# Ledger of designs, part 2: miniprotein binders against q9h3h3

Target 1, 235 residues: q9h3h3
Amino acid sequence: EDGFTAEHLAAEAMAADMDPWLVFDARTTPATELDAWLAKYPPSQVTRYGDPGSPNSEPVGWIAVYGQGYSPNSGDVQGLQAAWEALQTSGRPITPGTLRQLAITHHVLSGKWLMHLAPGFKLDHAWAGIARAVVEGQLQVAKVSPRAKEGGRQVICVYTDDFTDRLGVLEADSAIRAAGIKCLLTYKPDVYTYLGIYRANRWHLCPTLYESRFQLGGSARGSRVLDRANNVELT

## First folded at step 5 (miniprotein)

Design V7
Fold by ESMFold2-Fast, scan of step 5:
Structure V7 (fold): chain B 235 residues (1-235), chain A 85 residues (1-85)
Amino acid sequence: as target 1 above (235 residues)
Amino acid sequence: DREELIRRFFELVREAFELLRRALEALKRGDLETAERLIREALEKLEEAARIAEELGDPELLEYVELLVRWAEKLLEEVERLKRE
């Protein structure tokens, strides 16, 4: 079940990447227009495949906000894929360390904090907070999935440039918490997505590097961050 | 028997998914010939998977095949778009 579900979710995400995106690009759009844009495209109302009764009549894969300083860098994905094939045929161990080294060598370093929320006011409010943090420069870029037909959970992705930069990853977590987000967050490097590594994979790799849990009044940062690989609190 | 059909279905779907993922990477690097070949190979596997899903009578399996077929069709549209440039 886990294997099937993981592959199904990955296929959905890849199909979404191919459909049109609704983008607020702070590099070319005045910040004063953000509130109107958020009101026009609340993620709980934007439908995945379009509906005359929703804000969109055509399919929408993702709703995204690009920060003023956002400069996309996918790295050398072609070189990464070739090296991955070579590694698999070599018989050498496939570990978190070897994946990290492949990602560094090919400059495929981006990653993201993920949060899953049910459609509704809380999702829209959380997305608005994240979007404002992006436009204000506290986060670099974020996207949220549109509403699925059967009202399943939607995902907000908040990206960072370099998953090996622990301080940068923690700084993004702090900004998310400062925006009022209290739900569980998990962090996944994009290299795992490019290589098709999901929760249930042959190599038993955990694609989640960090998790963040909101902590009432106890944490200096408003959350506890756990390094999943080493089972060490980073707080 | 039924368990063998389920195993074959997931094998085909997994293979198709990997082919489409590789096709997307070929597209990103401008290798349109490789992308198209991989997409069509994936569609053949999805055709077989659809037949198995119909025999099993499981609407969730058919839905998954349809999702992958839509993804393959979008990739083919992108190949055709880039050929016109």
Scores: ipSAE 0.013, ipTM 0.439, lowest interface PAE 7.8, mean pLDDT 83

Design Z5
Fold by ESMFold2-Fast, scan of step 5:
Order: sequence, then C-alpha cells, then structure tokens
Structure Z5 (fold): chain B 235 residues (1-235), chain A 85 residues (1-85)
Amino acid sequence: as target 1 above (235 residues)
Amino acid sequence: DREELIRRFEELVLEAFRLLWRALLALKRGDLETAERLIREALEKLEEAARIAEELGDPELLRLVEILVRLAEYLLEEVERLKRE
C-alpha cells in the first residue's frame, strides 16, 4: 500500500544532509572532550527541527563523529550515473554483479551498517558506544539521526570505505558488536543511493547486501551475518 | 494507459533523485554553477511528474513530488547563500 515510502524517506535523508550537523571531529578535537559532547547532545533529546526544550533551538540534520583518519570520498558519481543510463539502453543484463562492476569502475565504494532504535536510553547508550569506537579507531565514521517531531525510530549509520571488501564489512560488524550493540544490523552500499534505487524494481536489485544478527552462544564472532543477495550465511 | 503513466512517473522521479544527488555533491565541493544547473534540470523532470500525478489523481504520488520539489528549492537557496560568501 505504501508504494513510494522508501523514496519519501530518501528525500528526507537528503534534506537532513543539507541542514547543519553536530560533529565531534577527532581529527581536530581531543578525545578527552568526547564524553562531555555526548552528554550535551544525546540523540534522544536533539530535535530535528529545533525546540526550546531541547539542546538545539535550530534544525539539526545529523549528529556525527569523525575518526582521526576520516577522509570522505564519494568517487565519480557523474561517471557512474552516465554508465548506468548507457547500461539500461544497451539491453545488457542488469544484476547485482553488473552494478558492483560499475561501482568499482567509478570508485563509488562506500557503504554503511544501519541500526534503527526507538528514542531513549538504549539509543543514547548505543550511540555513545559507537562514538567511542570511532574516536578510538575501531570504526572510521558514524552518524545518528535526531528525534523527529512525531517520534518514531532513529537510525545510526556506521560507514565503511569499500562495500566490495567483505572482510572490511565483517570487521566493522565485529567492532559494532564489541561496542555492545545487540540489535539487528543491515548493510547498504551508497551506490544504490546515487542511482536512486530504493524500492523493489524489475531487476530485483536489493539495496541491502547483508544482515547481522546478535548471537548469544555458539559463535566466536558474536553475530551471524547473512548475504541477502545470495541468501547464504557467512562463517 | 494508467500503467504507462505510472511507469513514466517512476522514470522521472528516479531521474530527479539522481540529479539532486549529483547537485548535492557538487554543492559540497563548492561547484555552485554545476549544482544550480543540475537542480534546474531536476525541477523540469519534477514538473512533468507532477502533471502525471495530477492526471492519475493519486495524492500519494503528488505528495512525493512535492517533497522532492521542496528539497530542490532548499538546494537552490543554499546555492544562493554560498554565492554571497
């Protein structure tokens, strides 16, 4: 019934990218300042559009922590989009593998682990754990959405440099688990965002590549990761 | 044909998303001229999408176009702000 819900959410996410961000930048700020910053800006209290009763009176799009080595690289998005249009008109098969090759050719490689949590103590605690892992160098960069006017879940995004580097993606999952995170995680490459692929389409392209579920016992890594595209559990 | 109109609407919306994403990246790099051009191109596609949504009589489709037009307008305002720096 909600035919375009994913597109609506994507548009709101783009708007958030434009609004001011609250950033703890470990490249220029001493790590000793992190705890005070986290106490000042808990994501359950920071409001999306500002409120006199919250830490912010003005709109905030994202709350982010940049690691010491963070260097943003979006790749050649223009070349990617041009190649995608050419592929569509060529009649060549459009598959996850074909899209992966376009992403590699144009260096559009970043991706992210996502977790959705309700506003409250558990969200703030999870974000604090992730933020510390970023500042300590176990993760590269992360951001969390502020609280929406009507409530609803908030999202924490933990980025990796290369979605085709399976070991790197799994290492980020392990670091997230080591930070105390126990909720469901899903992994999405940014290439799907740049191509506007958000919902079910005729090529059966799914923007989610991996799922991670916390495991209480039996696993040395503390989680089970599923390859969504191939429906195969990774060891 | 209703099915053909929906397909055309989806095509226009996806094209607009791609253009707006490129515009945002150009804006972040300080390439204001490229950003403005891409935003204007996206708005042209969204105008056509709006006409199709009105013809279909589907308020949900029109609402999606309204959100994207608002996003494009915010990007244009940001371009204008940065030109004054």
Scores: ipSAE 0.034, ipTM 0.506, lowest interface PAE 5.9, mean pLDDT 84

